VH-VL binders against q96il0. Designs and how they scored, part 178

Target 1, 167 residues: q96il0
Amino acid sequence: APERGAERRDTAPSGVSRFCPPRKSCHDWIGPPDKYSNLRPVHFYIPENESPLEQKLRKLRQETQEWNQQFWANQNLTFSKEKEEFIHSRLKTKGLGLRTESGQKATLNAEEMADFYKEFLSKNFQKHMYYNRDWYKRNFAITFFMGKVALERIWNKLKQKQKKRSN
Short names: E, the ipSAE of ESMFold2; O, the ipSAE of OpenDDE; V2, 0.75 times the mean of E and O plus 0.25 times the DockQ between their complexes.

## First folded at step 6 (VH-VL)

Design ra2 (framework fv_ebrasodebart; at its last look DockQ between E and O 0.01; V2 from the best seeds 0.00; counts 0 for: pae E 14.8 > 2, placed apart)
Fold by OpenDDE, look of step 6:
Structure ra2 (fold): chain C 167 residues (1-167), chain A 120 residues (1-120), chain B 108 residues (1-108)
Amino acid sequence: as target 1 above (167 residues)
Amino acid sequence: QIQLVQSGAEVKKPGASVKVSCKASGYDFTDYYISWVRQAPGQGLEWMGWISAWSGYTNYAQKLQGRVTMTTDTSTSTAYMELRSLRSDDTAVYYCARDQSYLPKGHDYWGQGTLVTVSS
Amino acid sequence: QAVLTQPPSVSVSPGQTASITCSGDALGNKYAYWYQQKPGQSPVLVMYDDTERPSGIPERFSASNSGNTATLTISGTQAMDEADYYCQAWKSSTGYVVFGGGTKLTVL
């Protein structure tokens, strides 16, 4: 009896973009859009003399990116699945096959699809509310740390200038 | 481990107020909403309202508007529910519950409940 | 307020399949959640997002949603499954949470 290959449930890949920037890069890189989230991943450069505050900011940005990638990958997969189920259900209700006479995948009209989008948005309203809240929370935190890092850099530049004037 | 620990049982007179606490642990308190649900003896679950631990934004059940106040203390990771103008029909077990912020997973963690008895 | 309607009681023999329905207009366009509550205990989430099972919940628990009706199914029902079961939905227009009236599951 042929071992029915366990259909690898497409677990939303933990969005570690396989994109690797060049090893000698001294700046942040933007990768191609992820196939699930459609978001472009950012590869953050790690300076040799990274301050603890800069490291904290970088880690926060990385974590936020991963969170965002995971959210949208899951959302897009859910959307695609529910859309397909909706189409199949509606076609069945109409007594239509899943394929046209020409062998193409049967589709619903724009009006019927508009109903799907409305229902999908309604069903996912809570999820979007939580996402938006967390998105703002994370971005405000990032902005705050960006400000701190900017101040630290200014202070360090001023100290270096003073030391050069004293020598 | 994620836990919600509520304050102890309360006995109140009609017209009094009660304030129930819910201390959260094992997760980032500000990343989640807290809902309050009550259950009268031998009855079903009744939603009272929710509060955003991050913003303090609240939404109360219409039946309880003007009588209920929900608050949070982020420094202690504690949610509070105050119910005023208590009546005999407010006798119930009161639950705090976590509502996840990333996915609509409903109330995944519950407190142990606080019995509030309103008696003359 | 959107009302979710449940049967007040369901009885099943050990090893049989129990089905608990929850009906309401909110369920057509919103996720259903299911809770188990045993006497003297807090509710426990047993199903979320219509069909998803939390970690630690047995595989014999499943759920489905069709139109305005959500169904909790317990296959191979055990004596330990005797409890009250509540469905819940989120009302997007108001942000309200609504519970069903609850169903007492008795294992005979």
Scores: ipSAE 0.020, ipTM 0.622, lowest interface PAE 5.7, mean pLDDT 87
Fold by ESMFold2, look of step 6:
Structure ra2 (fold): chain C 167 residues (1-167), chain A 120 residues (1-120), chain B 108 residues (1-108)
Amino acid sequence: as target 1 above (167 residues)
Amino acid sequence: QIQLVQSGAEVKKPGASVKVSCKASGYDFTDYYISWVRQAPGQGLEWMGWISAWSGYTNYAQKLQGRVTMTTDTSTSTAYMELRSLRSDDTAVYYCARDQSYLPKGHDYWGQGTLVTVSS
Amino acid sequence: QAVLTQPPSVSVSPGQTASITCSGDALGNKYAYWYQQKPGQSPVLVMYDDTERPSGIPERFSASNSGNTATLTISGTQAMDEADYYCQAWKSSTGYVVFGGGTKLTVL
């Protein structure tokens, strides 16, 4: 169900490319979508001479990916389970079977299903509020470290230029 | 118990094809890549490629592009590797091995190996 | 394309520390993985993500990855540790897996 998680995942590789010169050894690569979260995992690039600051940034991004994957996997599982339970209970109340004549699972119409969606969102409101807060907190920290890495790289380039001239 | 069980040994002539199976059990098959790795007699490990059991995405070693096809059947939790246009230097033990799709952590379980002999 | 270079053999006395190296340009920016293979058996993962040990692997196995060199270290080496050892890395731009040539560990 959560389309937002998949779209956020898709922008991670472009953010990494801004901090590393374009070359084969500087690119993350993207795995297929995870079955439970529907998010594509990123296998993060590790620079040959990774600084302590670059390592902290990479680990923060890895931890954020794991946290995001786990949250949406859990929510998708809960959604699927509670949806089936809701449908089954409503069909029983109406005296209907769980299968159609063709053997497919019976379901409810859109008006009946709207009650489920409202109940699910209401039940999970606080959890989603904390998720959104933590998502922004993590992305702020990532952006902050991205800026620090960029400054570190500029300073290293200036030091190399000075070394070449001073010889 | 997590297990990868491969099909039996095969003897093939040059120019033929071989299809090796790898049946997974004891875990959710769709959470993992299946890598295929071969080992010629007395030699080291050579990676051939991997396939995602979830999506069917494949990635083949450059040396084998055009000769190898990897597939899965999720209903039987089985991965397949087909190598076409066999040559004598394709004689090897062929292994399947799994790695996590989400957070790859190395090939933690391996099949028993399938000997493929290519001789005229 | 990338090459991982291992020494062809390493010998150690029982109870001593064995050290097996794996060198290559990709190791400075990729995690290293280590496999043990005994004669007639399938490989077994003994170290992953540079320094991590799978469950069931003895604590005497340790590893590091610094610069372009990964090192597998076996403290208190036992006769049962006699095997071939392979390092492995990922090639980031293609998702290729690369194995080292292997090191035969002999316990005198």
Scores: ipSAE 0.000, ipTM 0.477, lowest interface PAE 14.8, mean pLDDT 79
ESMFold2 (binder alone), look of step 6: mean pLDDT 91; pTM 0.936

Design ra3 (framework fv_ebrasodebart; at its last look DockQ between E and O 0.02; V2 from the best seeds 0.00; counts 0 for: pae E 17.4 > 2, placed apart)
Fold by ESMFold2, look of step 6:
Structure ra3 (fold): chain C 167 residues (1-167), chain A 120 residues (1-120), chain B 108 residues (1-108)
Amino acid sequence: as target 1 above (167 residues)
Amino acid sequence: QIQLVQSGAEVKKPGASVKVSCKASGYDFTDYYISWVRQAPGQGLEWMGWISAYSGYTNYAQKLQGRVTMTTDTSTSTAYMELRSLRSDDTAVYYCARDQSYFPKGHDYWGQGTLVTVSS
Amino acid sequence: QAVLTQPPSVSVSPGQTASITCSGDALGNKYAYWYQQKPGQSPVLVMYDDTERPSGIPERFSASNSGNTATLTISGTQAMDEADYYCQAWKSSTGYVVFGGGTKLTVL
């Protein structure tokens, strides 16, 4: 369940503009990718007649989004930094420069890069395990409250039909 | 200071009902579930169910479905657990404990326990 | 029958390291929680979210969760650590809370 945010150098170029949401909307909507986390933020609609249970659900979803964005922004920066350091270290061991003869950044081949990916996964194994488990725990809570909101809305609809028939 | 204070010990006959109270203080009562957990003499902890102080929604252990009712009174920040059709094997200490209704983090505060003895 | 399995008893000498295990398929993708209960007292949360320690719990308490097994570890065990210990997890398909059967830690 990790999102595709680990390779930020490839997916979130510098200078990406922030999306400006519509002035008024009656539903949640999705903005452009955040340049650090590479996740598309959800902009939550706040209805005027939101029930207390609906408000708790919305706040829970907002907090979970903020937590998720923060985690992936940090992981993407760490991944990018350690990837460059690994490449530079291996090039230095070979006596090669950081740039090719054409001035482009030097890289390693796929087999050499496989060592980096294995090392990075090994170093971050437990951190990603805890992220995955906390992600499932948070989504369990969200799903549970979504069910409760659905039941609340059904009961309100039935009560409204009963009142209209009695008039 | 966060506290959960329970009602006193009770002695009941088989077939009767018992209602245990749990008064919360020192926090926003409506942001937490209240779990009820019992412990028979010499036995481990047995979860009975939880109630949302926010919505009143309940989830009961399957074993106790139909015999237990959990309620709250938000005006007094008090949770109640009623167990009906008591048997001798319902003799236990009954605890209330809270957990966050969002991002559960474990039962961080517990009541002092209420001994319920069921004897003929 | 217990969904979370703990040994009924663990004995350790003072100053040694005690380990209490909790096994079950629910732990593979769920956080584990640990409670300490001394005779005549209410349970006390001693570890949460697999590895986190609440304020006021000594640093000699630590925990892990790997391979469907959670482990509570007490380093430098003291006589005051003698208690019953319970693990807990959520059973996510039902929204139930599940406790292990408990482990009596004896310091002798």
Scores: ipSAE 0.000, ipTM 0.448, lowest interface PAE 17.4, mean pLDDT 78
Fold by OpenDDE, look of step 6:
Structure ra3 (fold): chain C 167 residues (1-167), chain A 120 residues (1-120), chain B 108 residues (1-108)
Amino acid sequence: as target 1 above (167 residues)
Amino acid sequence: QIQLVQSGAEVKKPGASVKVSCKASGYDFTDYYISWVRQAPGQGLEWMGWISAYSGYTNYAQKLQGRVTMTTDTSTSTAYMELRSLRSDDTAVYYCARDQSYFPKGHDYWGQGTLVTVSS
Amino acid sequence: QAVLTQPPSVSVSPGQTASITCSGDALGNKYAYWYQQKPGQSPVLVMYDDTERPSGIPERFSASNSGNTATLTISGTQAMDEADYYCQAWKSSTGYVVFGGGTKLTVL
């Protein structure tokens, strides 16, 4: 009797337990992929002696992450919707039901789906261009502030060393 | 404090249109989606649609397709919902609600509701 | 047809635990949200992302999700908890918001 391959029920990713980083964690944490965006959120560590510049960097990173999450969540939702509509429309045009005789959801072949992907990319091309532009702008800003923070930290370390030599 | 303030109650005749406003305050309006939900007297919550305040992208409930239009004014942080060809069964309290920071999410803030009465 | 199914009513004695279930296909892959609505008031979010509690919501409120069923649990139920409770999810295929039919919680 051929072992019916246990269809790995894609266990819906368990409710993203907001992985609360351990209270004593001094590091950024990466969470599991978000259910909607499929992006892994980063939990940013907040230092006790965070400088105003470090705070600004952290906020910018947080905002950028949220923006990115929102964008991809919306895109994935739109993609899923349009994909389903496409499939339904094509099946209807073919005179096929939404379900096979075996009760499975009817699907289109790879060639037919290729047409969907081309159309979807074409339709959303401008949106993706704007996303890419904004993504670069945000990341350049983040990189710039990272550089500033690095310089500030170096300067503070040098001042501390000088003070220790003078005492 | 985050607030959604809706326009006042409306009384309309069958076949008329109604436009409800929802003014948002206390947060960056463009960073969120606005959903509209209605509730007929003594009935449950019925989702009508959502709009992205950033892109203006909308998604309407199938039942209301062609009769509902959602818009936003980013300059005034105001969302609008227009319902056309009103019927008696459109009599309900209409709510605007803000989605959480990650879309799609639940509705963390709600307007006070706008009663729309459709009567002959 | 409501995509999410709730019992129409639940009754509980003060201090007892109330449990409200919500079942639907959307809950298997998406987060569940719960709202409390008192007469003449707007809905209030009481649980989000299946198990998360908003600030200001009492700790006696909790939620769980198992497969296609979400459960709202109110431990030590108080008279003030008498309200209608709605579950909500997002349908992945359409992006629609779906609500349960609502459950009237009565504290006897």
Scores: ipSAE 0.064, ipTM 0.658, lowest interface PAE 3.2, mean pLDDT 88
ESMFold2 (binder alone), look of step 6: mean pLDDT 91; pTM 0.938

Design ra4 (framework fv_ebrasodebart; at its last look DockQ between E and O 0.02; V2 from the best seeds 0.00; counts 0 for: pae E 16.0 > 2, placed apart)
Fold by ESMFold2, look of step 6:
Structure ra4 (fold): chain C 167 residues (1-167), chain A 120 residues (1-120), chain B 108 residues (1-108)
Amino acid sequence: as target 1 above (167 residues)
Amino acid sequence: QIQLVQSGAEVKKPGASVKVSCKASGYDFTDYYISWVRQAPGQGLEWMGWISAYSGYTNYAQKLQGRVTMTTDTSTSTAYMELRSLRSDDTAVYYCARDQSFLPKGHDYWGQGTLVTVSS
Amino acid sequence: QAVLTQPPSVSVSPGQTASITCSGDALGNKYAYWYQQKPGQSPVLVMYDDTERPSGIPERFSASNSGNTATLTISGTQAMDEADYYCQAWKSSTGYVVFGGGTKLTVL
C-alpha cells in the first residue's frame, strides 16, 4: 500500500473516537478508513488568502487522494469479483451447484484456490507496476510544489522584515 | 488507432428498454473507465455514469439510479449501457467515452454516438 | 448536485482572443477539463488538468482555473474554432462527473 501524508500531532486526542476536524482548524485532518479502499481520507484545510501556488499544491494532493482511493477500491472489488467468478466457473465445469445442499456457498480446495491466486497476480502485475510508477510521479510533483510554497513563504517573510526596518 | 465504435440508431416506444454497445480497439481496455454521456437535441452534455472496464465497479448519476445498468465484456473489449422504462425525454444521442482509471486525464476518446428516439 | 455555469454564447471576430468561463464550487478543489464539439460531431478534449493541452491541440488554446472559475482562452481565433465548448469537473470522492451547460462560440 502506498504511503500518504502523516497525521499531524495536533489532530484529535488518542482517547477520542471522533475524526471530524474542528470548524476553525488550520490543519489537515485524517478521517476514518474508506470502506471500499481501506484508505483514510485527508480533509484538507482551505485558507481564505491561499496563494496560487498553495492552491495548486492543495488541488494536487486532493486529486492524488481521489486517484489513490479509486485504485484501491477498484482493486479490492476486482479481487473479490474475480475470485467469485473463478470459483463459479470451476464449480460449473465439475457439474456442481453454486451452493451446497444446506444453502452455504460452495468452495474450492486449497490447490484449486492457489491456481486463482497465481492467475490473479499475473493478470494484475503490470497494473500494479504502473500504479507504483504513477504514485512516485505524483509524490515527486507534490514535493516540488511543497518546495515552491516554502520559498514563497520565505520571500514573504523577507519582504515583511524589510518593511519593519523602514518603520 | 484508438477507436470506440457504438451500435446503430434505435427507435423505441415509451416503457421499452434500449441497450447500446461500445466496442473499444487499439488500447488495453482494462486500464480505462468507460463513461456514458447523453445529449438531448439542442441540449448540453449529461453524464449518466461510468464503469471500470476491469472490475465492473460502477457509479451512476443519481437521477438515473434504478433505470440504468452498465456492464463490460473484457473478452470482446465492449461496454454496454441499458436504459429501462424509456420516456420521451430520454430521446438523445448517447456517447461512450474513456478516461484512464489510474491517472485520469479527461475523456480523451469518444464514440461516434448512438441516436435513441423515444416516440409514442 | 454540483453545477458548472457557462455563458450560453460568446462571439468573436477572426484573429481576436476568445474567453469562455466556467464557474462552480467543484472547481476550487478539482481540476477543470474542456471539450470542443462541432456540429454533428463527438466532443474532443482540448484542455485537461486546468492548464494542460493534449497532443494535437493548437498552441492558441490555453486555460486556467482560479477562485472557482475556470477559463478557456483561444488566441488568434479561426473560423474552424466555431463550436460548442463544455467544461467538466469531478465531484467529491464518489467520482461523479459534472459538465457545464456549454458555450456556443461564434466566429464573426
Scores: ipSAE 0.000, ipTM 0.495, lowest interface PAE 16.0, mean pLDDT 78
Fold by OpenDDE, look of step 6:
Structure ra4 (fold): chain C 167 residues (1-167), chain A 120 residues (1-120), chain B 108 residues (1-108)
Amino acid sequence: as target 1 above (167 residues)
Amino acid sequence: QIQLVQSGAEVKKPGASVKVSCKASGYDFTDYYISWVRQAPGQGLEWMGWISAYSGYTNYAQKLQGRVTMTTDTSTSTAYMELRSLRSDDTAVYYCARDQSFLPKGHDYWGQGTLVTVSS
Amino acid sequence: QAVLTQPPSVSVSPGQTASITCSGDALGNKYAYWYQQKPGQSPVLVMYDDTERPSGIPERFSASNSGNTATLTISGTQAMDEADYYCQAWKSSTGYVVFGGGTKLTVL
């Protein structure tokens, strides 16, 4: 009896993008949209002489990216599940089967689906408000560290120019 | 690993105040809300209130309004709950809980609980 | 105050399916959350956002929401599943958290 391969139910992958840039890349890479979040992952380049401040910025950007990937992956999965449940529930209430006579998946009309979208948006409105708050907080922090890194780089360039003039 | 560690058991007299601490670790403390929930012996869970570790904004259950104060110390990642004018019916296990990452709706991590006994 | 209503107790035989209902107006428009509490222990989140399962929770745990009623389902119930179960919702108008009265699940 052939062992029925356990269909690995695609658990929402832990937010690690499987995108691997070329080994010799010296810059940041943007991957294709993730299948769950639909967000494009960024692979951050790690310089050989990365300063502690640059490292902190890179880690903050990476963490924020993972946070976004996880949020949207979960939202999209929830949306898909609730949509399917809504359709099934409505079809059942109408006394309709899950499949049409032609064998196609039975669908609801645009008006009925509009009700689902309104309800879903209403249900998730506060979640999106808090997401936006946290998004701004994280991006503000990133921008702040970007400014610090820029200043550090300017200072280091000025020091190097002074050393070259003194020799 | 994410942990919430609460202060030890307290015994108080009626009319006294109690302050329970909840030290958070393993995550960015300011990204979440902390809820306080109590459970009287043999009873269900009762929500007391929540505090935003980001803004310090608080929301207290109507029954406890004026008697409860929630605070946070971001430097130590510690939440505090003070309950004043203690009564015998305030005898309960008090829990701190981290709300889910985006809203004060679900509580994904809980402290071990703090028993507060109010006795004459 | 929004009230969530649960049956006080549910009994099930080992290997059977247990169903715990939670009803209240808040559940029509907001997510349901479920907690398991064993004697002398802190509550543990077992379901969130109506149907989502936290990491480490067995697949036998599932949940659904229909109208104003959330349902926690435990398929193939085991002796270790004996506990108190609480539903929870959030009331958007006040920002209050509301718990159900709890359901004692007994595995016979």
Scores: ipSAE 0.005, ipTM 0.542, lowest interface PAE 11.5, mean pLDDT 86
ESMFold2 (binder alone), look of step 6: mean pLDDT 92; pTM 0.945

Design ra5 (framework fv_ebrasodebart; at its last look DockQ between E and O 0.02; V2 from the best seeds 0.00; counts 0 for: pae E 17.4 > 2, placed apart)
Fold by OpenDDE, look of step 6:
Structure ra5 (fold): chain C 167 residues (1-167), chain A 120 residues (1-120), chain B 108 residues (1-108)
Amino acid sequence: as target 1 above (167 residues)
Amino acid sequence: QIQLVQSGAEVKKPGASVKVSCKASGYDFTDYYISWVRQAPGQGLEWMGWISAYSGYTNYAQKLQGRVTMTTDTSTSTAYMELRSLRSDDTAVYYCARDQSYLPKGHDYWGQGTLVTVSS
Amino acid sequence: QAVLTQPPSVSVSPGQTASITCSGDALGDKYAYWYQQKPGQSPVLVMYDDTERPSGIPERFSASNSGNTATLTISGTQAMDEADYYCQAWKSSTGYVVFGGGTKLTVL
């Protein structure tokens, strides 16, 4: 009996961008848009002398990126699935086939699709509310740590200038 | 492990107030909403309201408007529900439940429930 | 207030398929959630987002939504599945949560 290949359910890709920056990179890299989230991943540079505060900021940015990638990947997959189901259901209700006489995939008109978008937005309103809340929370935290890191860098530069003047 | 632990059973007189606590653990308390749901003996589930642990924003069921107050203490990761002007028909098991912030997974974690008995 | 309507009871024989319906206008444009409640216990989420299953819930549990009707399906029903089942929706316009009246599932 041929082993029915377990259809790999397209598990939402673990947010690990397969994009690898060059090994000698001394700056952050932006990858191509992810195929599921359509978001461009950022690869954060790790300096040799990274301060604990800089490390904390980097980790927070990375976690936030992963969260954002996962959210939008899941949202886009859900959207695509529901859209297809909607189209199929409507075509069936109209007594239309899934394919036109020319063999093309049958589509709904813009008005019918507008109904789908309204319904989809209505269903996902809660998700978007929570997402927006968490997005602001995370970005405010990131901004706060960015400010702290900036101050630390200024302070370190001033200390170095004082030491150079004393020698 | 994620847990919601509620305060113990309460017996109150008509016209009194009750305050039920719900201590959350095992997750970032401020990332989620807390809903309160009650169940009268032998009856179904009745939603009372929700509170944002982040903003403190509340939404109460119309039937309970003016009688219910929900609060949170982020320092202790504890949600509170106060119900005033208690009546005999307020006798129920009261549940706190977590509402997920990232994806709407409904009420994924529930407290053990708090029995509130209103008797003369 | 948006009302979700459930049958008050459903009976099924062991190994058969149980179906519990939930109907209401809120389900046409919102996600359905399903909860199992056993006597003396807190409700447990068994289905979310119309068709999604939480971790730890058996595969015999499934759900669908068509128009204003959500359906919870339990294939190969077991004695341990005897419980009250509640549907729930979230009303986006008001932020209200609404529950169905509950369905008592009896396994005969």
Scores: ipSAE 0.022, ipTM 0.593, lowest interface PAE 5.2, mean pLDDT 87
Fold by ESMFold2, look of step 6:
Structure ra5 (fold): chain C 167 residues (1-167), chain A 120 residues (1-120), chain B 108 residues (1-108)
Amino acid sequence: as target 1 above (167 residues)
Amino acid sequence: QIQLVQSGAEVKKPGASVKVSCKASGYDFTDYYISWVRQAPGQGLEWMGWISAYSGYTNYAQKLQGRVTMTTDTSTSTAYMELRSLRSDDTAVYYCARDQSYLPKGHDYWGQGTLVTVSS
Amino acid sequence: QAVLTQPPSVSVSPGQTASITCSGDALGDKYAYWYQQKPGQSPVLVMYDDTERPSGIPERFSASNSGNTATLTISGTQAMDEADYYCQAWKSSTGYVVFGGGTKLTVL
């Protein structure tokens, strides 16, 4: 059968987890949070009589999701990797072991971790500014096409109402 | 009327870099993204990544992460692909191809291809 | 790992129907795209959105996508249709483009 429940398979650092909705679904399907991006993917339903405007909107939403998933997967993986490297480096300079006496990974205090967060955000500030700009531009475009689809549906309803009056 | 014209063939040594250009004409460059696809001699098509001409956002194939950079110049309607740390197995024809960024319909126009030969 | 699998070759007699398959998880509820490539030339889009033909592509080209398999069908195959054919899909929500390995169509 082609219909499936939630299924996950991790990929390389820049990839995202896979989720496949049932193929016969008549609705958009929202999967579990992706391991790398922490975003829930949407799998879009393609109706039999989708209008050209409706298709444009669906594809724009799909492209925007793919762009957004990739951005956050890359940033989250980079964050995790750099965080661990920062912790290891600081523990080594303090002459401390990488694990506590209980076997748990040693950590840094809140002040030292705040230094990491500040350095990471500063390093990525411009990238996040461009991301925010593009995110707003994409969501404005989506809203614009949502409005066009809404107008198309109103127009079709008015034509159908006028046809009923004429008959 | 719609054209993607790529830069000429290049011969490079291992360890060098190559930068291929793709000049677009006959359409609104910022409404599309550009994919870069390569084809080694006698082999199939391998997707390298794409760049949105609207936003400049890039998406690279996992295999090429860290070695590839894609950029655009909207004032000249030109996309660029740079591949660094070249190896002999990077010998291929490199294509640019477009698809709509807000309404994808497949890669409907392709450049003529740029042969990059990496030889000792 | 998602892969698009095509037969490496298909042979057909002139005037007969050729079918080229493309299988992979990426094809479930995603659109399939098909490209023709003749020797020394760039690929040409011949089918998009599962079943649609670009302007200028002969009506003898048709395609379908059901299950995890897309199929390109060429009816009344001509010698000029001899080429390599590639399927393509979008991989999941990553924004990656995936090509099949290609199928050499020979017209004998």
Scores: ipSAE 0.000, ipTM 0.480, lowest interface PAE 17.4, mean pLDDT 79
ESMFold2 (binder alone), look of step 6: mean pLDDT 90; pTM 0.935

